# VH-VL binders against Putative adenylate kinase, part 30

Target 1, 196 residues: Putative adenylate kinase, of Methanosarcina mazei (q8pz69)
Amino acid sequence: MLIGLTGTPGTGKTSVSKLLEKRRGWKVVYLNDLIKEEHLYSEVDEERDSVIADMELIRERLSGILEEEKGQHAEKAKVNGEEKENITIIESHLAHYITDIVIVLRAYPPELKKRLEKRGYSEEKINENAEAESIDLILAEAFEWCKKVFEVNTTGRTAEETLGDVEKIIDYILAGKENELQEYIPGSLDWIDSVP
Key: E = the ipSAE of ESMFold2; O = the ipSAE of OpenDDE; V2 = 0.75 times the mean of E and O plus 0.25 times the DockQ between their complexes.

## First folded at step 20 (VH-VL; framework fv_mosunetuzumab)

Design d108 (from d102 with heavy chain T58E; at its last look DockQ between E and O 0.79; V2 from the best seeds 0.80)
Fold by ESMFold2, look of step 20:
Structure d108 (fold): chain C 196 residues (1-196), chain A 118 residues (1-118), chain B 112 residues (1-112)
Amino acid sequence: as target 1 above (196 residues)
Amino acid sequence: EVQLVQSGAEVKKPGASVKVSCKASGYTFTDYSMHWVRQAPGQGLEWIGWINPGNDYERYNEKFKGRATLTADTSTSTAYLELSSLRSEDTAVYYCARHGRYTPLDYWGQGTLVTVSS
Amino acid sequence: DIVMTQSPDSLAVSLGERATINCKSSQSVLYSSHNKNYLAWYQQKPGQPPKLLIYWASTRESGVPDRFSGSGSGTDFTLTISSLQAEDVAVYYCQQYYSLRTFGQGTKVEIK
């Protein structure tokens, strides 16, 4: 099963993903790192010290990773006698370009700005990401193309609190109970009540 | 071969409603959003909205919110635009067009002329 | 709403010569975290639906001839037809897909 953990930079994707690996042992693909390490890009932006991702190369590489995971999972199931579902999480602000099931982390734009300032982002990049969050850029993309979309508000919450929400969503999906997840379906939230 | 085949031309009076269909073939209907765009005679393109048949989520241009309704029937791979309270200004060719994650409006229907006149 | 403004409204170019169409957005359509400008170009011939030419500002759609190229970033974009052919007579539209969707008013390209 392939699940995307997406959201604007600064919404906590990396922190939550590391906690998920530690607590649940699920495989996480950190897509940005994969792109850089395996040269899954067509251009280098030397001014930003960054790369232009090539989605075709990424898709081909992920297909290989998923096939290897399926083989290793099936082998472990035979040896251990376990039939547990194979879960791979794609962590990236691009994850919704890959997965059909996606969890979108959200943060109130002023709080997002403060988080990105601490990370040393330029003022231009901070403003760009705050604007993208305010127009729902990633959420809207996820709704437009993904089959199952869940929204988690990280505003004023710890990484552990966010982890709890993400774990619940995944556990309910695995149990076939995702229809009980009404509180995470976007558009059902009173946004103002979610921010003290 | 990707095809989007739309219903035929319609003539309506002001105040009526119209429902235009768009039947998709040659791809997985639920993997792409379906957009609707109109073009008044001799004019440019105006975006109406989109629907994701895979999850039924919808988004509208504010100018059409409350009058336009987008639906999709996955059993027939058909998207629909319903436009109510028609006015003469709604006379246009209405297009459906699909939108992917990697490419915007890459395949378009042939268009449906809707004429609103007394 | 992001307003898209094209210039000129109409352009007459001799066969084999260069045609240049400009498109300006009222706000930036660049999202640098994706390293992408959310800008597309469409061609519409008489009696036909629009056809996608360019997306992400500079990427040619499959089957589009090399004479078509897109450039620009942020708010200012250009479609160039390096050597105009008879079949290129059409109306050309830019379109942003950063926030909802809006089209430019179109530029009609004719043979001089």
Scores: ipSAE 0.722, ipTM 0.876, lowest interface PAE 1.2, mean pLDDT 88
Fold by OpenDDE, look of step 20:
Structure d108 (fold): chain C 196 residues (1-196), chain A 118 residues (1-118), chain B 112 residues (1-112)
Amino acid sequence: as target 1 above (196 residues)
Amino acid sequence: EVQLVQSGAEVKKPGASVKVSCKASGYTFTDYSMHWVRQAPGQGLEWIGWINPGNDYERYNEKFKGRATLTADTSTSTAYLELSSLRSEDTAVYYCARHGRYTPLDYWGQGTLVTVSS
Amino acid sequence: DIVMTQSPDSLAVSLGERATINCKSSQSVLYSSHNKNYLAWYQQKPGQPPKLLIYWASTRESGVPDRFSGSGSGTDFTLTISSLQAEDVAVYYCQQYYSLRTFGQGTKVEIK
């Protein structure tokens, strides 16, 4: 099963993903790193110190990763006699472009600004991301194209606290108990009045 | 081939409701959002809203909130726009249009003329 | 709501000449984290639905002639027809899809 962990930069995706990897042993694909490392982009934007991701290349590469992961788990399952559902997490603010199931991390825009300041982001980038978060850009995109969307508020919370929610969501999905995840239904958060 | 086929022209009285259908074919219906756009005679394009048939989430132009209802039937790959409390100003050609993850409105229906008159 | 404003409202250009249409957004439709401008251009001929020409500000839709190009970033965008053809007579619309959806008022392109 492929699950996307997405959200505006600064919402804590990477921190949560690292904890998931460590605690649950799930495969985490850090997509942004993968894109850069394997040159899964069409061009480099030097002005913005960024790359233009090639989604076709990314999909192809991810397909390969998933197949490899399935193979490894199948071997393990044969050894232990139990077929365990394999979870692969795609960590990126682009994850909702790839996966049908997504968990969107959210943060109060003023707090997001503080987080990004600590990370050394430029003022321009900070404001842009705060605005994007305020208008629910990523959440809206997730709603529009993904099959299953969950929302987790990270405001005032530690990575471990957020991890608890993300784990719960994934565990309930695996158990077929998605109907019990009402607290994570998107739309509960509204930052419309918090536009910088 | 991707096709969006809309229902026929409608004539309605003020205060009535109209429901326009858009049947999709040639692609996976649930992989794309369906948008609705209208165009009054001789006027520009106005966005109404979108629905994701895969999860039934909807977004609306604030102007149409409470009057417009978007639905989708995955079994028939058909999207619907219902507009209530019709006014003369609602006279327009209504379009459905497909939106993907990487492309905006790349395929459009042929349009449905809705005429509201006393 | 983001307001889209096109200029001019109408344009008459001789065959084979360059046509330029401008579109301004009231707010930036650039999201640098995605490295994308959420801006599209459409062509609409009489009695027909709109046709997608350009998306992400500068990417041509499949089948669109090379004479069509989109440029710009942030709040200012331009659609250029390098050599106007008879079949290019139409109304052109810009659209932002950064926050909900909004169209420009349209620009009518005619042959001079």
Scores: ipSAE 0.892, ipTM 0.951, lowest interface PAE 0.4, mean pLDDT 93
ESMFold2 (binder alone), look of step 20: mean pLDDT 94; pTM 0.951

Design d109 (from d102 with light chain L100T; at its last look DockQ between E and O 0.75; V2 from the best seeds 0.80)
Fold by OpenDDE, look of step 20:
Structure d109 (fold): chain C 196 residues (1-196), chain A 118 residues (1-118), chain B 112 residues (1-112)
Amino acid sequence: as target 1 above (196 residues)
Amino acid sequence: EVQLVQSGAEVKKPGASVKVSCKASGYTFTDYSMHWVRQAPGQGLEWIGWINPGNDYTRYNEKFKGRATLTADTSTSTAYLELSSLRSEDTAVYYCARHGRYTPLDYWGQGTLVTVSS
Amino acid sequence: DIVMTQSPDSLAVSLGERATINCKSSQSVLYSSHNKNYLAWYQQKPGQPPKLLIYWASTRESGVPDRFSGSGSGTDFTLTISSLQAEDVAVYYCQQYYSTRTFGQGTKVEIK
């Protein structure tokens, strides 16, 4: 099963993902790193110190990774006699472009700004990301074309606390208990009143 | 081939409701959002809202909130726009249009004329 | 809501000449983290639905002639027809899809 962990930069995706790897042993693909390391991009934007991701290349590469993981799990399952469902997490603010199941991490924009300041982001980037978070850009995109969308508020929370929610979501998905995850499914996309 | 085929023209009285259908074919219906856009005679394009048939989430233009209802039937690959409390100003050609992850409105229906008159 | 403003409202250009349409957004539709401008251009001929020409500000839709190009970033965008053809007579719309969806008022392109 492929699950995307997405959200605006600064929402804590990387921290949560690292903890997931440690605690649950799930495969995490850090997509942004993968894109850079394997040159899965069409162009380099030097002005923005960014790359234009090639989604076709990314999909192809990820398919390969998934096959490898499937094979490894199958071998392990044969050895241990237990069939465990393989979970692969795609960590990126682009993850919702790739996966049908996504967990969107959210943060109050003022807090997000503080987080990004600590990371050394430029003022321009900070403001842009805060704006994107304020208008629910990634969440709206996820709702528009993903099959299953879950939202986790990270405001005022530690990575461990956020991890708890993410683990719960994934565990319930695996158990077929998605109907019990209502607290993570917003009733409307109107976040103007909900986003302080 | 991707096709969006809309229902026929409608004539309604003020205060009535209209339901326009858009049947999709040639692609996986649940992989794309369906948008609705209208155009009054001689006027520009106005976005109404979108639905994701894969999860039934919707988003509306604030102007149409409470009056417009978007639905989708995955069994028939058909999207619906229902507009209630019709006014003369609602007279327009209504379009459905497909939106993907990487492309905006790349395929459009042929349009449905809705005329609201006393 | 993001307001899209096109200029001019109408344009008459001789066959074979360059046509330029501008579109301004009331706020930036650029998200640098995605390296994308959430801006599209459509062509609409009489009695027909709009047709997608350009998306992500500068990416040409499949089947669209090379004479059509999109440029710009942030709040200022341009659609260029390098050599106007008779079949290019239409109304052109810009659209932002950064926050909800809004269209420009349209630009009518005619042959001079």
Scores: ipSAE 0.889, ipTM 0.948, lowest interface PAE 0.5, mean pLDDT 93
Fold by ESMFold2, look of step 20:
Structure d109 (fold): chain C 196 residues (1-196), chain A 118 residues (1-118), chain B 112 residues (1-112)
Amino acid sequence: as target 1 above (196 residues)
Amino acid sequence: EVQLVQSGAEVKKPGASVKVSCKASGYTFTDYSMHWVRQAPGQGLEWIGWINPGNDYTRYNEKFKGRATLTADTSTSTAYLELSSLRSEDTAVYYCARHGRYTPLDYWGQGTLVTVSS
Amino acid sequence: DIVMTQSPDSLAVSLGERATINCKSSQSVLYSSHNKNYLAWYQQKPGQPPKLLIYWASTRESGVPDRFSGSGSGTDFTLTISSLQAEDVAVYYCQQYYSTRTFGQGTKVEIK
């Protein structure tokens, strides 16, 4: 099962993903790192300290990773003698381009700005991400193409509290109980859903 | 081959409703959003809204909210635009067009002329 | 809404010469985390639906001749036809897809 963890930079995707790996042992693909390390890009943007991702290369590479994970999961299940769902989490602000089930982390734009300042982002990048968050850019993209979309507010919350929300969502999906997740229905964050 | 085939031309009276269909083939219907765009005679392009057939979520141009309704039938791979309370200025060619994660409006239907006149 | 303004409204260009169409958005359509400009160009011939030419500001759609190129970033964009052909007579539209979708008013390109 492939689940995207997406959201504007500064919403806590990486922190939550690392905690998920540690606590649950779920496989996490850190897509931005994968893109850089395996050269899944067509050019480098030196001025933005980034690469221009090649979605064709990414799609091909992820297909191979998923086949490899399926094989390893089947081998582990055979050794343990019991069936378990194979879960792979894609962590990226691009994850909703790849996955059909996605969890979107959200943050109140003024708080997002403060988080990005502490991370050393340039003023230009900080303003762009705050504006993108205020217009729901990532959330709207997720709704436009994904099959299942969940929203988690990280404003004023610790990484452990956010982890709890994400774990609950995934556990409910695995149990077939995701329609009980009323708290995480997109649009429940009124102040963020409004265009400033 | 990707194809979007729309229903035929319509003539309507002011105050009536019209429902335009767009039948998709050659791709997985639920993997792309379906957009609707109109073009009044001699005028430019105006975006109406989109629907994701995979989850039925919709988004509308505010100008059309309350009058436009987008739906999709996954069993027939068909998207629909219904426009109510028609006015003479709604006379236009209405297009469906699909939108992907990687490419915007890459395939368009042939267009459906809707004429609103007394 | 993001207003898209094209210039000129129409132009006449000799066969084989360069045609240049400008498009300005009322706010930036660049998102740096995707490192993409949410801008597309469409060609529309009489009696036909629009045809996608360029997306992400500079990426040519499959099957589009290499005489078509897009450039620009943020708020200022350009569509260039390096050597105009007879079949390039059309109306050209820019479109942003950063926040909802809006089109420019169109630019009519004619021979001579």
Scores: ipSAE 0.730, ipTM 0.870, lowest interface PAE 0.9, mean pLDDT 87
ESMFold2 (binder alone), look of step 20: mean pLDDT 93; pTM 0.945

## First folded at step 21 (VH-VL; framework fv_mosunetuzumab)

Design d110 (from d98 with light chain N37D R60L; at its last look DockQ between E and O 0.53; V2 from the best seeds 0.74)
Fold by OpenDDE, look of step 21:
Structure d110 (fold): chain C 196 residues (1-196), chain A 118 residues (1-118), chain B 112 residues (1-112)
Amino acid sequence: as target 1 above (196 residues)
Amino acid sequence: EVQLVQSGAEVKKPGASVKVSCKASGYTFTDYSMHWVRQAPGQGLEWIGWINAGNDYTRYNEKFKGRATLTADTSTSTAYLELSSLRSEDTAVYYCARHGRYTPLDYWGQGTLVTVSS
Amino acid sequence: DIVMTQSPDSLAVSLGERATINCKSSQSVLYSSHNKDYLAWYQQKPGQPPKLLIYWASTLESGVPDRFSGSGSGTDFTLTISSLQAEDVAVYYCQQYYSLRTFGQGTKVEIK
């Protein structure tokens, strides 16, 4: 099963993903790193100091990764007798472009700004991401194209606390208990009134 | 070939409701969102809303909230726009258009003329 | 709501000449983290639905002639027809899809 962990930069995706790897042993694909490392882009945008991702290449590469993981999981299951569902997490603010199941991490825009400041982001980039978060850009995209969307508020929370919610969501999905995840239904957070 | 085929022209009285259909073919219906856009005679384009046919999630232009209802039938690959409490100002050609993850409105229906007159 | 404003409202250009249409957004429609400007251009001929020309500000839709090009970023965008053809007579719309969806008022392009 492929699950996307998405959200505006600064919402804590990477931190949560690292913890998921350690605690649950799930495969995490850090998509942004993968794109750069394996040159899964069509061109470099020098003006924006970014790369233009090639979605076809990415999809092909991810398909390969998923097949490898299935194989490994099958072997492990034979050895340990564990029949657990194989989970692969795509970590990226782009994950919702790829996966049908997504968990969207959210953060109060003022807090997001502080987080990004600590990371050394430019003022322009900070403001841009805060704006994107305030208008629910990623969440809206996820709702428009993904089949299953869950929302987790990371405001004032540690990575471990957020991890708890993410794990719960995934566990309930695996158990077929998605109907019990009402607290994570998107739309519960609205920052429109919160951004001065 | 991707096709969006809409229902025929409608004539309605003020206060009535209209329901326009958009039948999709040539692609996976649930992989795209369906948008609705209208155009009054001689005027520009106005966005009404979108629906995710995969989970029925919708988003509306605030102007149409409460009056517009988007629905989708995955079994027939058909999207619907219902507009209630019709006014003369609602007279327009209504379009359905699909939206992908990486492309905006790349395929459009032929349009449905809705005329609201007393 | 993001307001889209096109200029000019109408444009008359000689055949084979360059046509330029501008579009301004009331706020930036750039999201650098996605490396994308959420802007599209459409062509509409009389009695027809709009046709997608450009998306992500500068990406040409498949099947669209290469005489069409989009440029700009942030709040200022331009659609250029390098050499106007007779079949290019139409109304052109810009659209942002950064926050909800809004269209410009349209620009009518005619042959001079």
Scores: ipSAE 0.889, ipTM 0.946, lowest interface PAE 0.5, mean pLDDT 93
Fold by ESMFold2, look of step 21:
Structure d110 (fold): chain C 196 residues (1-196), chain A 118 residues (1-118), chain B 112 residues (1-112)
Amino acid sequence: as target 1 above (196 residues)
Amino acid sequence: EVQLVQSGAEVKKPGASVKVSCKASGYTFTDYSMHWVRQAPGQGLEWIGWINAGNDYTRYNEKFKGRATLTADTSTSTAYLELSSLRSEDTAVYYCARHGRYTPLDYWGQGTLVTVSS
Amino acid sequence: DIVMTQSPDSLAVSLGERATINCKSSQSVLYSSHNKDYLAWYQQKPGQPPKLLIYWASTLESGVPDRFSGSGSGTDFTLTISSLQAEDVAVYYCQQYYSLRTFGQGTKVEIK
């Protein structure tokens, strides 16, 4: 099962993903690092779109990762008697381009600005990402293309609290109960009342 | 072989509603969002909104919010635009067009003329 | 709403010559974290639906002749037809898809 963890830079994707690996042992693919480390882009062919070529390389590599996970999971379940479940989490602000099930981390734009300042982003990049968050850019893309979308507000919350939300969403998906997750339905969040 | 086939022309009176259909074939209907765009006589293109048939989420141009309703029926691979409280300025050709993750509006229906006159 | 403004409103170009259409957005449509300008170009002939030519500002849609190209970033964009053909007579629209969707007013291209 492939689940995307997406959101504007600064919403806490990486921090939550690292905690999730440690606590649950689920496989996490850090997509931006994978693209860089494995050069998952190709030279533009005369009639090809370079963006399309990059996405095809990424999909092919992820397909291979999923096959490896299936083999390892099946052998582990056979030996240890573990429950038959296998998930891989794609961590990236681009994850919703790849996955059909996504969890979108959100942050109130003024708080997002503060987080990005601490990360050393330029003022131009900080303002650009705050604007993207205010217009729901990544959430809107997820709405438009993904089959299941969940929204998690990280404003005024710790990475551990956000981890709890992500774990609950995934556990409900595995139990077939994701339609019961009212608090994570996209568009139900009132940003103005959620500010710290 | 991607095809978007729209319902036929409509003539309506002010205050009525119209429902335009767009039947999709040649691709997996739930993998693409369906957009609606209109073009009044002699004018340019105006975006109305989109629906993701895979999850039923919608987004609307604020101009049409409250009057436009987008729906999809996955069993028939058909998207619908319903526009209520019609006015004479709603006279236009209404297009459906699909949108993918990698390309914007890449295939368009043939258009449906809706005429609103008293 | 992001307003898209095209120039000129119409132009006439000799067969085989270069045609240039400009499009300006009221706000930047570049999201550098995705490394994308959210801009597309469409061609529309009378009585026909629009046809996608260019997306992400400069990416040519499959099957579109190589004489079409797109350039620009942020707020200023250009569609170029390097050698105008008779079948290129149409109205051309730019469109942003960064925040909702907005089309330019259109540019009519004719053979001189």
Scores: ipSAE 0.738, ipTM 0.872, lowest interface PAE 1.2, mean pLDDT 87
ESMFold2 (binder alone), look of step 21: mean pLDDT 94; pTM 0.951

Design d111 (from d98 with heavy chain T58E; at its last look DockQ between E and O 0.85; V2 from the best seeds 0.81)
Fold by OpenDDE, look of step 21:
Structure d111 (fold): chain C 196 residues (1-196), chain A 118 residues (1-118), chain B 112 residues (1-112)
Amino acid sequence: as target 1 above (196 residues)
Amino acid sequence: EVQLVQSGAEVKKPGASVKVSCKASGYTFTDYSMHWVRQAPGQGLEWIGWINAGNDYERYNEKFKGRATLTADTSTSTAYLELSSLRSEDTAVYYCARHGRYTPLDYWGQGTLVTVSS
Amino acid sequence: DIVMTQSPDSLAVSLGERATINCKSSQSVLYSSHNKNYLAWYQQKPGQPPKLLIYWASTRESGVPDRFSGSGSGTDFTLTISSLQAEDVAVYYCQQYYSLRTFGQGTKVEIK
């Protein structure tokens, strides 16, 4: 099963993903790193110090990764006698472009700004991301194209606390209990009044 | 080949409702969102809303909230726009158009003329 | 709501000459984290639905002639027809899809 962990930069995706990997042993693909490391882009944007991701290459590469993981998991399951479903997490603010199941991390825009300031982001980038968060850019995209969307508020919460929710969501998905995840239904958070 | 085929022209009285259909073919219906756009005679384009047929989530232009209802039938790959409390100002050609993850409105229906007259 | 404003409202250009249409958004439609401007251009001929020309501000849709190009970032965008052809007579619309969806008022391109 492929699950995307997405959200505006600064919402804590990487931190939560690292904890998931450590605690649950799930495969985590850090997509942004993968894109850069394996040159899964068509062009370098020097003006923005960014790369233009090649979605075709990314999909192909991810397909390969998923097949490898399936194979490894099957081998482990044979050895341990445990039939656990294989989970691969795609961590990226782009994950909802790839996966049908997504968990969107959210943060109150003013708090997001503080987080990004601590990270040393430029004022321009901070404001841009705060605005994107305020208008639910990523969440809206996820709702428009993904099959299953869950929303987790990270405001005022530690990575461990957020992790608890993410784990719950995934566990319930695996158990076929998605209907019990009402607290994570998108649209519960509204930042309209919180535009910095 | 991707095709969006819309229902025929409608004539309605003020206060009535109209339901326009858009049948999709040539692609996976649930992989794209379906948007609705209208165009009054001699006027520009106005976005109404979108629906994700995969999860039935919809989003509306605030102007149409409460009057427009988007639905989708995955079994027939058909999207529907229902507009209630029709006014003369609602006279327009209504278009359905698909939106993908990587491309905006790349395929359009032929349009449905809705005329609201007393 | 993001307001899209095109200029000019109408443009007459000689065959083979360059046509330039501008579009301004009331707010930036750039999201640098995605490295994308959420801006598209459409062509509409009489009695036809709109046709997608450009998306992400500068990416040409498949099948669109290379004489069409999109440029710009943030709030200012331009559609350029390098050499106007007779078949290019149409109304052109810009659209933002950064927050909900809004269209410009359209620009009518005619042959001079």
Scores: ipSAE 0.894, ipTM 0.952, lowest interface PAE 0.5, mean pLDDT 93
Fold by ESMFold2, look of step 21:
Parts: C-alpha cells; sequence; structure tokens
Structure d111 (fold): chain C 196 residues (1-196), chain A 118 residues (1-118), chain B 112 residues (1-112)
C-alpha cells in the first residue's frame, strides 16, 4: 500500500516520516532524494540547484519498490504465521502526484513563516511558501486527482503529536475503518486571509 | 481513445435552469477531474469549476458559486453542470474538459450552446 | 483572482515568419518548490474547442509541432511560433492554474 505524505515545505513531513520509520518500521521513500540518486529527472535547473522530475520514470521505479516490499512482507508474515499489510510512505511535497491515498500536512501560514525562518529560508522563499499554503496549492492538487485525501493541521503541534495523527489515519485505513476519520476530512481550514 | 461527448444545444428563458451533460469514455473516469469552461459569443474563455468524481471534491470560480452545481455519475461516467437563475449574459458555449495530474485541460468536449433569451 | 493579460490582441504574420505572443500575470505563477510555472497555452481554431499546446510554461503537449515553444517565468511568458503555417490561424490563450484558473483575453493570429 502506498501512502503519500505531502504538504508545503515547513509543515513537518520529513520529521514525521523519520519518526514513523523508527517507531513503526514502515518503509519511507524520501522522493526528492530518490529522484536525484537514481536520475529520475529530465532536466536540471542550475539556478535553483534543482531538477525537473520525470513522472514516468518515478512511477516505474516505485512499482519496482512496491513489488520488492510485497515479497519481503509476505515472506515474513508467512514465517510468523500472521498476515500483515505492507506500508510504504512516500515523503515529498510532490507525493500527491504519484499516490492515490494521501495525507496533507497543513500549517497556519504565519507559523509556517516562522518555521521556515528558523531553517534559513530567504524572505522571498518564505513568502512564496506561505502564499502557497494560504491558497491550498498542495491540498487543491491532491483533491484534483487523489482518491483518498486526509488533512492534518500541524499548527501549534510537535512532530510527535503530528505523528500520532498520521499513525491513527494509517491504522484506521489498514483496519478498513477510514470512514470513521471525520476529524481529518479536508475542507475545515481556511488560511487565505492570513497572508496579505 | 479519449472522448467527451456533451448534450445538445439548449434554449432557455431568463430565470430558468439548465443541466449540461458530458459523457466520458476511453479512460478511467474517476482518475481525472472534470473542468467546465464557457465562452460567450465572440468572447474569451471563462473557467467555472471542477469536480473529481473519484473523491467527490469540487471547486468553483466565485462568480458562479451559488448558481453553478457540478455533479458526476460514476455508473455512467457522466459529469454535469447545472446553472440556475439564468440571465442573458449566461448565453455561451459550455465546454467540459479533462484535467490530469501532469497536464492541464488536455481533452475537451465539443461544447454545448446554451442560449438565454425571452 | 490572478489576471492574465495578453499582448497583442491581434497579430498578422507572413507565412514562414515568426509569431510572438506575450502573456503577463498580475502575480507570479512560479512555485519554486515544485520548480513549476503554472502556465499553459491553448490554441482555438475557428469552430473548434481549445487545444492544449504548452503546459508548465515550456513543456510541449504530445503531438504539438516543434514550431510551437513556450518560455518565460514568474509573471512574463511568451508563446513563439517559429515558422507560421496556414493551419496556425487561431486564437491563442494563456492560462494560469496556480490559484484556481484564469485565461488571458486571447490573441488572434492571422496570415498577413
Amino acid sequence: as target 1 above (196 residues)
Amino acid sequence: EVQLVQSGAEVKKPGASVKVSCKASGYTFTDYSMHWVRQAPGQGLEWIGWINAGNDYERYNEKFKGRATLTADTSTSTAYLELSSLRSEDTAVYYCARHGRYTPLDYWGQGTLVTVSS
Amino acid sequence: DIVMTQSPDSLAVSLGERATINCKSSQSVLYSSHNKNYLAWYQQKPGQPPKLLIYWASTRESGVPDRFSGSGSGTDFTLTISSLQAEDVAVYYCQQYYSLRTFGQGTKVEIK
């Protein structure tokens, strides 16, 4: 099962993903790293020190990762005599481009600005990400093509508290109880007035 | 092959409602969002909104919120635009158009002319 | 709303010559974290629905001839037809898809 963990830079995706990997042992694919390490891009933007991802290459590579994980999980479950679902988390602000089940981390734009300031982002980049968060850029993209979308507000919360929300969402999905996840139904957050 | 086939032309009086259909074929209907765009005679393009039949979420141009309703029927792979309280300024060709993850509006229906006149 | 303004409104170009259409947005449509300009170009020939030509400002849609190219970033974008053909007579629209969707007013391209 592929689950995307997406959100504007500064919403806590990486911190939560590392905690998930440590606490639950679920595989996490850090998509930006994978794209660069395995050359899953079509061009390089030298000015921004970035790459233009190739979604066809990415989809092909992830299919291979999923098949390998299914084989390992199924074999271990048979040895122990217990059937367990294999989970792979895709961590990226691009995860919703390639997953059908996605968890979107959100942060109140003024708090997002403060987080990005601490990370040493330029004023221009801070304002750009705060604007993107205020207009729901990533959430709107997820709504446009993902099958299941969950929203987690990280405002005023630690990475450990956010981890609890993400774990609950995933556990409920695995139990077939995702219809009980009313508190994570998207559409309750409106940041547009917080950025002039 | 991907096809979007829209319902036929409509003539309506001011104050009435119209419901335009867009039947999709050649792809998995719930994998793509459906957008609606209109074009008044001799004018440019105006975006109305979109719906994703796979997750039932929708977004609207504020100009149409309250009058436009987007729906989808997955059993028939058909998207609908309903526009109420019609005015003469609503006279236009109404297009449905598919939107994918990697491309914006890549396939368009043939258009449906809605004429609003007394 | 992000306002998209095209120039010129109408353009007459000789066959085989270059046609250049400009599009300016009222605010940036570049999201640098995605490394994307949320800008598309459409061609609408008489009596037809629009056809996607360019997306992400410079990526040519499949089946679109090499003579069409897009460039620019942020707020200023250009569609270029390097060698105008008779079948290129159309109205061309830019569109932003960064925040909701808005189209430019269109540029009519004609043979001189």
Scores: ipSAE 0.686, ipTM 0.853, lowest interface PAE 1.4, mean pLDDT 88
ESMFold2 (binder alone), look of step 21: mean pLDDT 93; pTM 0.951

